# Ledger of designs, part 19: VH-VL binders against p58978

Target 1, 218 residues: p58978
Amino acid sequence: MTNTEIFNKLTNAIVTQDIAGCAKLTQEALDAGISPLDIITKGLSPGMKIIGDKFEAAEIFLPQIMMSGKAMSSAMEILTPELEKTKVEGEEGTGLAITFVAEGDIHDIGHRLVTTMLGANGFDILDLGVDVLNETVIEEAAKRKGQKIILVGSALMTTSMLGQKDLMDRLREENLRDSVKCMFGGAPVSDKWIDEIGADATAENAAEAAKVALNVMK
Short names: E, the ipSAE of ESMFold2; O, the ipSAE of OpenDDE; V2, 0.75 times the mean of E and O plus 0.25 times the DockQ between their complexes.

## First folded at step 5 (VH-VL)

Design s8 (framework fv_retifanlimab)
Fold by ESMFold2-Fast, scan of step 5:
Structure s8 (fold): chain C 218 residues (1-218), chain A 122 residues (1-122), chain B 111 residues (1-111)
Amino acid sequence: as target 1 above (218 residues)
Amino acid sequence: QVQLVQSGAEVKKPGASVKVSCKASGYTFTSYYMNWVRQAPGQGLEWIGVINPSGGSTWLDQKFKDRVTITVDKSTSTAYMELSSLRSEDTAVYYCARVRYKFGSGYAFDIWGQGTLVTVSS
Amino acid sequence: EIVLTQSPATLSLSPGERATLSCRASQSVDSYGNSYMNWFQQKPGQPPKLLIHDASNRATGVPSRFSGSGSGTDFTLTISSLEPEDFAVYFCQQRSNWPYTFGGGTKVEIK
């Protein structure tokens, strides 16, 4: 099987909620010499985008998205140790990523992938989880003033996206804005929005999120 | 060879302060966070706080934030924990332990100091 | 903060017997296929020694009779056949969230 065929099968396994097949195909891809990053970016993440788009369009419902999430999780259980092997022993930490989601299960799945990619690329992780108040994020950042910190948040809906503006406004109000970098992701988040609220970055997908975060923290 | 070597036992009066040192060797000091943990006689382990030696930033458990200061001296690869306003309840063995924040295993407290007994008595 | 509850507090066993130690977390320590639960062994007068990291991975130099299992909120440390040097106190520790927390310990003592 070609790499393209393997990627297409991985994407299909996510979309069709094939938990066992997704794990099996992920191991086959690794055995074929495909990099963990390529398996994620070219096989698994495209499937999550398709299923997320269908959910947004109300073509599928919560049970389907949760099952696709389980398929992704089964693959990541295999890939996470492989990603960790690429880290350099004795390297100084790149900084701390404080990761959080404003709401819900579909955000949690994408957010966990971003969190995993950040960790694999040298970030220390403080994962605050889902349904996180801006006050909580600010408190955690304030406790660590002077550290290299990037705040990483996700939004699925425009109402959740407006919470990102509130977070930025509060960071400025409390004189914490210069103490952190801020990266926001999610379907409604655009470069124009990031510029408007005065945040530092956005990324198209989980693999790019790690690269963008590394550039922001330079 | 990686090791953490702590300063010797201390006996203090209530209200005094104590400063414990932890000297690192065998690795790049600034590549690992340094944690402080204590253990009262016959009791369990209690996390105090952590320092990033590269930047000097600290995060402390709320129980200790008003009495503990953690610092480092990069030139000697040494971390310090100072506890003020000592009470008899602070009698414990104090440990330093390193953590490397890498995905999966890096948070493990893989190397510990030998411990420093601090006794607070009148 | 995440509270860890270990049981039993004490196990009185003979060499050759199996020891099973439990650790329960007040909330899940799992994230994306990883369980952020560690196990330590402590002998009198010594610092804790890492035995198991990430629920089931043995640390370097740890004998195969030690094994860890579990996910979410329920974790187990098993010693398949106790050796004399295994009589010690065992602590679980979570590294899922700040602050880091430890269980109260289980003492494995000789009968």
Scores: ipSAE 0.005, ipTM 0.440, lowest interface PAE 14.1, mean pLDDT 82

Design s9 (framework fv_retifanlimab)
Fold by ESMFold2-Fast, scan of step 5:
Structure s9 (fold): chain C 218 residues (1-218), chain A 122 residues (1-122), chain B 111 residues (1-111)
Amino acid sequence: as target 1 above (218 residues)
Amino acid sequence: QVQLVQSGAEVKKPGASVKVSCKASGYTFTSYYMNWVRQAPGQGLEWIGVINPSGGSTWLDQKFKDRVTITVDKSTSTAYMELSSLRSEDTAVYYCARVPYKFGLGYAFDIWGQGTLVTVSS
Amino acid sequence: EIVLTQSPATLSLSPGERATLSCRASQSVDSYGNSYMNWFQQKPGQPPKLLIHDASNRATGVPSRFSGSGSGTDFTLTISSLEPEDFAVYFCQQRSNWPYTFGGGTKVEIK
């Protein structure tokens, strides 16, 4: 019941755009012995879902969703080091994960959780954020040719999915396809779609995404 | 003023190909996906596929994959749908329709072309 | 593919009456808390016109007598008081998954 109370307070802090309160409640949750993953999945992510739903319904506008994103970011700054303490013993040089949400899409709940779990599992992170142009992804990959890189992208709407195919086509055109691994996720993303565009894997949830990414990079 | 203007009616024999054009004006052509939808006389709407005008990537319904090609010419802000191996059951009005994909915009077919009647008859 | 079933096939009503149109999906069209169901109006000789997007959001310029509701698999379009210009065919359409699919349509005709 106490844990559900603190999760509800975390959810409300995200929804009300309470940046300082979100950070404080996150620290209190850790101090109470709640796992970092539970804080994210049961407290913070539900709040981002609510605010995303309100934005889609035109009940709130871009400034409010951006402020909720800042509240989430303040909590993640506290949680990321804690998640790293629980990271899997791994091989030397896991690699770099370049994480992003497709152009036209600002739904970041799944993206933030996947990014955090990848970091906790030994990946170096370059988080490009939301509404990311394929050109930006290509440029960041090209700068780091020779490094072990996995591109981790999500599209949470069918209207942004075609960008994943465009990215794969662009990687082939620029002779970068063999230099990177590609993992895509999001509600409309399926194994059939991954096969069709010639990507390496799909990621559906944060814990499985980290496991899949580690396997892809072996 | 946002408009999608399609090419005129076509009459084709079975086995021929038809290429319908859709010229966009009044907006940034590469900021919207272009969809193709058809409607047989007295029937409902059937989605054919979509193209991202920026990269040229397409997704086609499996029913049409072997007979349809969707392309764009960015210099003229024009999308094209070519349907090959025409059959009498392909007789329909063919529509283009745009979809915004950038955040802050709606995500629906908000602007449609006037339609192009394609009649397949021997 | 997601199959959309509209009912009834035909509604015969008089001006001033309320119209309620149903659209049922073979699987949920909800994703991430949003319902990706749209409604279109089509008059003879014209292309479809967007009325409602994402279940309940009225498109720009659409009169307030049109409203959409529902979530998951069960959706309704309501016209609170029919005007003469509202006699048309209405289609639902899902954008949750490719291929995008349309319902069979409901014809609202004058009695």
Scores: ipSAE 0.007, ipTM 0.552, lowest interface PAE 8.6, mean pLDDT 83

## First folded at step 6 (VH-VL; framework fv_retifanlimab)

Design t1 (at its last look DockQ between E and O 0.05; V2 from the best seeds 0.00; counts 0 for: pae E 9.2 > 2, placed apart)
Fold by OpenDDE, look of step 6:
Structure t1 (fold): chain C 218 residues (1-218), chain A 122 residues (1-122), chain B 111 residues (1-111)
Amino acid sequence: as target 1 above (218 residues)
Amino acid sequence: QVQLVQSGAEVKKPGASVKVSCKASGYTFTSYYMNWVRQAPGQGLEWIGIINPSGGSTWLDQKFKDRVTITVDKSTSTAYMELSSLRSEDTAVYYCARVPYRFGSPYAFDIWGQGTLVTVSS
Amino acid sequence: EIVLTQSPATLSLSPGERATLSCRASQSVDSYGNSYMNWFQQKPGQPPKLLIHDASNRATGVPSRFSGSGSGTDFTLTISSLEPEDFAVYFCQQRSNWPYTFGGGTKVEIK
């Protein structure tokens, strides 16, 4: 089986909520010498993106998302130990990444992955979890004023994006905007949106997010 | 003022079809999912299916996939459930029930229709 | 499908007594740190009424004497002190997996 075939099968396993199959394929991919990062970025993440898109298009329901999430989680359980083996020491002064999922959103698969990748790239991590109030984010940012901080927010739903805008507004109101970097991700998030709300960056996947964050923090 | 009003009782013969309507009012119809649940006399609740009025997507219990069609008319804020090839065991009160949230919030049937009795008899 | 088993089938109690209703799922209904179990009350001739959502959250307007607890596969609805209007049938329902499923119900009747 070619790598491409394996990736397609992984993607399909996520899209069809094949939890057991996803785990099996993940292991097979590893056994075949495929890197954990490739498994995630070329196989699993594309599947989750499809799921996100379908959700936004009102083509699927919560249980499907949940099941796909479970499939993803199952794969990540296998991959996480492997990722840890390849952890790169970050540069001194990389900074603190405060990660969270927007208020009203509990989709944490991408969030977890991004958090993991940020950590793997040398960031200190403050994970605020899911369904996080903007005020909580503001408070955490305020407590750490003067530190090198990047806020990393995730959103699955279009409606959650509104919260991102609000967060940016609040950061400005509290005179914190200049003291923090802001990155937002999620299926519905675009560069245009980032520009609109005055954030610093977005990323399409967890691997890219880590890279982008490093660049933003330079 | 939020309410779901269902169509009246139906009496059908075996093999026939029935279409039950559920008219929503007092809220944005497309912002809530609509479920169909039935209850045979003296029995428990059985989930039939769900529809997202916004996109029209449906998910049905496998038991009903061949016989049930759930649709919506956004212009009238009405959901429909059609059950074909009726059998005596389909005799039940059929309920529509909305679900207020999609993700990250309560996903529970908070508003119900009054129910529609469908009787299947020879 | 996830099978929900409610126990007891019938619970005979007097007003003022504590009612404890159980719902057991054939598999876990937990995900993302939440338990996706709901509870409904149904009186004769009426549609079900939402009582508890996501294991432990009271729906709007639900009296404080109703409470939900549990996670994974085991869930409990508790009525701390039964009122006359509480004698009804109670159903649990899971929204974790397709298809949605209901328990068989527990009838709380007056002793």
Scores: ipSAE 0.054, ipTM 0.665, lowest interface PAE 2.8, mean pLDDT 90
Fold by ESMFold2, look of step 6:
Structure t1 (fold): chain C 218 residues (1-218), chain A 122 residues (1-122), chain B 111 residues (1-111)
Amino acid sequence: as target 1 above (218 residues)
Amino acid sequence: QVQLVQSGAEVKKPGASVKVSCKASGYTFTSYYMNWVRQAPGQGLEWIGIINPSGGSTWLDQKFKDRVTITVDKSTSTAYMELSSLRSEDTAVYYCARVPYRFGSPYAFDIWGQGTLVTVSS
Amino acid sequence: EIVLTQSPATLSLSPGERATLSCRASQSVDSYGNSYMNWFQQKPGQPPKLLIHDASNRATGVPSRFSGSGSGTDFTLTISSLEPEDFAVYFCQQRSNWPYTFGGGTKVEIK
């Protein structure tokens, strides 16, 4: 079975919510010598993109995305130990990603995937969850002033995007803006919005988010 | 018992400014975004902007960006909208309206102030 | 910005009749399976009052004769049997993207 065929099967397992099959295919891909990162970026993440696109097009409902998320999670339980074996120690440390969904927003699926991809790409993770107050984000950043930190926020609703602007303003007021990098994503977030609030970056999907975060933290 | 009480009607000349207040009571002021909306006589509604009372951050419709300032005073649970360089087309009733931003709440203008008539005439 | 076009501009009906009000958006107001369209009622000399949020959810205290439907760009407010207090102006409003915008209104008046 070629690597392309394995990747296509992984993608299909995500799209069809085949939790056990996804885990099995992930282990088979590892046993075939395919790198954990390739399994994620070429097999699993494309499946989540397909499901996300269908959700945006109103072709599927939230339960189906959550089940695809469970399939992704089952694969990540297998892959995370393998990714940790390749973690580079020393001065090249990627940094701490503090991940959250803005207050007033419960957008869990994209957040969980982004958090997983960041961890898979070498970030230490502090996952604050959903409906997170800006006060909480600021407190956690302030505790760790001097560390290499990226704040990664998600929003589903336009009303929760004001929280992103408020966070940036308060980071400046608290003299923390230069201590952190700030990345925001989610359906309503655009490059124009990022420029408007003075944040560092956005990304189109979870796999890209991890790569953009790595670049921002260089 | 939740209510938004706005300041009284104002008459202004072109080029002046106006500051409308909106005092909230009966709820936790910082748990709801505050919006400003206006309605010219006999006309439809026009959204001006939104403020997060918790942090004070705003987003303003581009049509007003250079002329409007929206602020809050958390200690008095009061929102303010100031519109400068007034012109006759600014004659309207100005409303404050809240929007919940907590999980489980409707994401819509659920409570409105009584309105403040601002008349701009020579 | 998203333009909302309401029709008809005026709807002349008698008490007990069904009213059907239309709102069309210049682009979709949907995101992640939700339709971000609200409906308001405004009586003379009063601020608007929320009737329906997110296309079909009746606000607290709104009578069951009011219902909302639609998705994407096409939305409808239905009043199943008009009561005397229902003769007012009705506005749709989108919260999908800033700036928030309102339709021009449909005046429901006594025939």
Scores: ipSAE 0.006, ipTM 0.554, lowest interface PAE 9.2, mean pLDDT 84
ESMFold2 (binder alone), look of step 6: mean pLDDT 90; pTM 0.918

Design t2 (at its last look DockQ between E and O 0.20; V2 from the best seeds 0.00; counts 0 for: pae E 10.0 > 2, placed apart)
Fold by OpenDDE, look of step 6:
Structure t2 (fold): chain C 218 residues (1-218), chain A 122 residues (1-122), chain B 111 residues (1-111)
Amino acid sequence: as target 1 above (218 residues)
Amino acid sequence: QVQLVQSGAEVKKPGASVKVSCKASGYTFTSYYMNWVRQAPGQGLEWIGIINPSGGSTWLDQKFKDRVTITVDKSTSTAYMELSSLRSEDTAVYYCARVPYKFGSPYAFDIWGQGTLVTVSS
Amino acid sequence: EIVLTQSPATLSLSPGERATLSCRASQSVDSYGNSYMNWFQQKPGQPPKLLIHDASNRATGVPSRFSGSGSGTDFTLTISSLEPEDFAVYFCQQRSNWPYTFGGGTKVEIK
């Protein structure tokens, strides 16, 4: 089986909510010498994107998303240890990444991936989880004023994305904006949005997010 | 004021089809998914399927995929369930039930229709 | 499909007594830190009424004597002190996975 075939099967496993198959294929991919990153970026993530698109198009329901998420999670359980083995020792001063999913949003698949990738790239991680209040984020940022910090927020819904703007406003009000870097992601998040709210960066996927974060923190 | 009103009882012969309606009022029809659930006499509840009134997408239990069609008319805020090739075992009260969808807090079937008895007899 | 097994099938109690109803799922119904288990009450000739959503949240208008607990595969509905109007059939329902499934129900009847 070619790598492309494996990737397609992984994508399909996500799209069809084949949890067991996804795990199996993930292992097979690893056994075939495919990197965990490629498995994620070329196989699993494309599947999740399709699921996201279908959701936005009102073509699928919550259980389907959840099952796809479970499929993704099952794969990540296999991949995470492998990713850790390839962890690049971060340069001194990479900084702390505070990761979270916006208030009202529980879509954490992307969040988990981003968090994992950030960690793999040398960031210290403070994972605040999902449905996180902006005030919580601000509080954590305030506690660590003076440290090299990047806030990494995720939002899958347009409504939860609005909270990102609020967060940025609050950071400014609290005189924290200059003390932190801000990166936001999610399907509805665009460069235009980032500019509009005055954030520092966005990324299309978890792998890119890690790279962007490194650059932003330099 | 929020309510689901279903069509009246039906008596059908085996092999026939039945179409049950569920009219929604008192809320934004497209903001909730609509489910169909049936209950045979003295038995438990069986989920049939769900439809997104906004997009028209459906998901059905595998058991019903070949015989059930769920549709909506947004202009009248009405959901429909059509069951074909009726069998005696299809005799049941059929319910429509809305479910609010919020990703951060998925709620359960909070509003139900009064039910429609479908009797299949030779 | 996720099979939900409710126990007991019938629970005979007197008003004022505590009722404990169990629902066991064949696999976990948890996702994203939530348990997608719901509880319904059904009286004869009426549609089911939502009591509990997401394992432990009372629906609007539901008396405080009703409570839900559990996670993963094991869930419990508790009625702290039965009122006469509480004698009915109770169903658990999951929507973690397709298809949605209901338990077989527990009939709470007067002793």
Scores: ipSAE 0.025, ipTM 0.627, lowest interface PAE 4.9, mean pLDDT 90
Fold by ESMFold2, look of step 6:
Structure t2 (fold): chain C 218 residues (1-218), chain A 122 residues (1-122), chain B 111 residues (1-111)
Amino acid sequence: as target 1 above (218 residues)
Amino acid sequence: QVQLVQSGAEVKKPGASVKVSCKASGYTFTSYYMNWVRQAPGQGLEWIGIINPSGGSTWLDQKFKDRVTITVDKSTSTAYMELSSLRSEDTAVYYCARVPYKFGSPYAFDIWGQGTLVTVSS
Amino acid sequence: EIVLTQSPATLSLSPGERATLSCRASQSVDSYGNSYMNWFQQKPGQPPKLLIHDASNRATGVPSRFSGSGSGTDFTLTISSLEPEDFAVYFCQQRSNWPYTFGGGTKVEIK
């Protein structure tokens, strides 16, 4: 009943789309004193990477990835309150993070962790989830013009990155570009791409994403 | 202009097969999923399956999995749906429909072909 | 698979009236903070046309008299004031889980 055995079981629950088992194992890991971050980074995230790799290799299809995402979501429902107990309450102007994953990229690799880490570092969170319209992001930002906002989006494939450019173009057209900060992540996103589309930042992983977001908002 | 143009109507006997084509134009064919949906006369819509044209991976509704094959020809930007062992209940209009794949375009089934009537009659 | 039940099957109304169409799912279509229910309009002899995606988001070019609402298992399409071109069949469709499924449709017809 080692931590490694628990992490392997969590990974397997993600890979096999065992939604209820994943939630149960997550609670058992918490009860055993394993930190929420270790549960995520050592158990859950490796499973999502395996599923993502299998999809790219055509070993599984869209429904299997969606079901693995649901298993991850069930675990994050348990873990988010635990991470929020250590939340650093933000200064008055820490800001709102609006988080989303590109349409066409149904993989939630890292999205939930990034959102949770942002919240744990003092951001208020509006999590739009996956398959998000650019017009929805624009509408939410426009409602809150004058507030301190960072948009945090991710993509996993080069074809899905076009939506990031389209979003930046629409922000400029709607005269909202200067009212928000924009951070984009995901495996294909580079510093060169961020410069090309005129966004503010990218980060290599979820922990760095929170640090980068805090710095951008200062 | 973005278009999906399907092959013409077919009349088939029970036990035969039919192959419906769907030619895409006006967009990058491999950057969007392609769905197949059917509609029996006077009835609702029934999803058949989906293909990722980039790699050819498919997912099919269980009720069709042994009788349907969905393929693409990237060189002609054309998707195909072949249904075998036809029965009278397969009489329907068959549609191809594009599903947005890229960030910022979340319109499910955003572009539809004109439909192909397949009539199965003895 | 997720079964979608639309009601009523037929809605007989006059131009200018409000139409309210219901779609119930056999299980929740919510995930990641979104409701994965779409609405389509189909006129005779035409393919379906997307009206509403993800419960409440109007597709481009769709008139503002169309609106969607709901979450979980219960969803509504509302046409605030029927125009002559709105007399058609309306389908709900979920994209929360495979296979994608459609409701049986609600025919909105002139009274």
Scores: ipSAE 0.006, ipTM 0.469, lowest interface PAE 10.0, mean pLDDT 82
ESMFold2 (binder alone), look of step 6: mean pLDDT 91; pTM 0.919

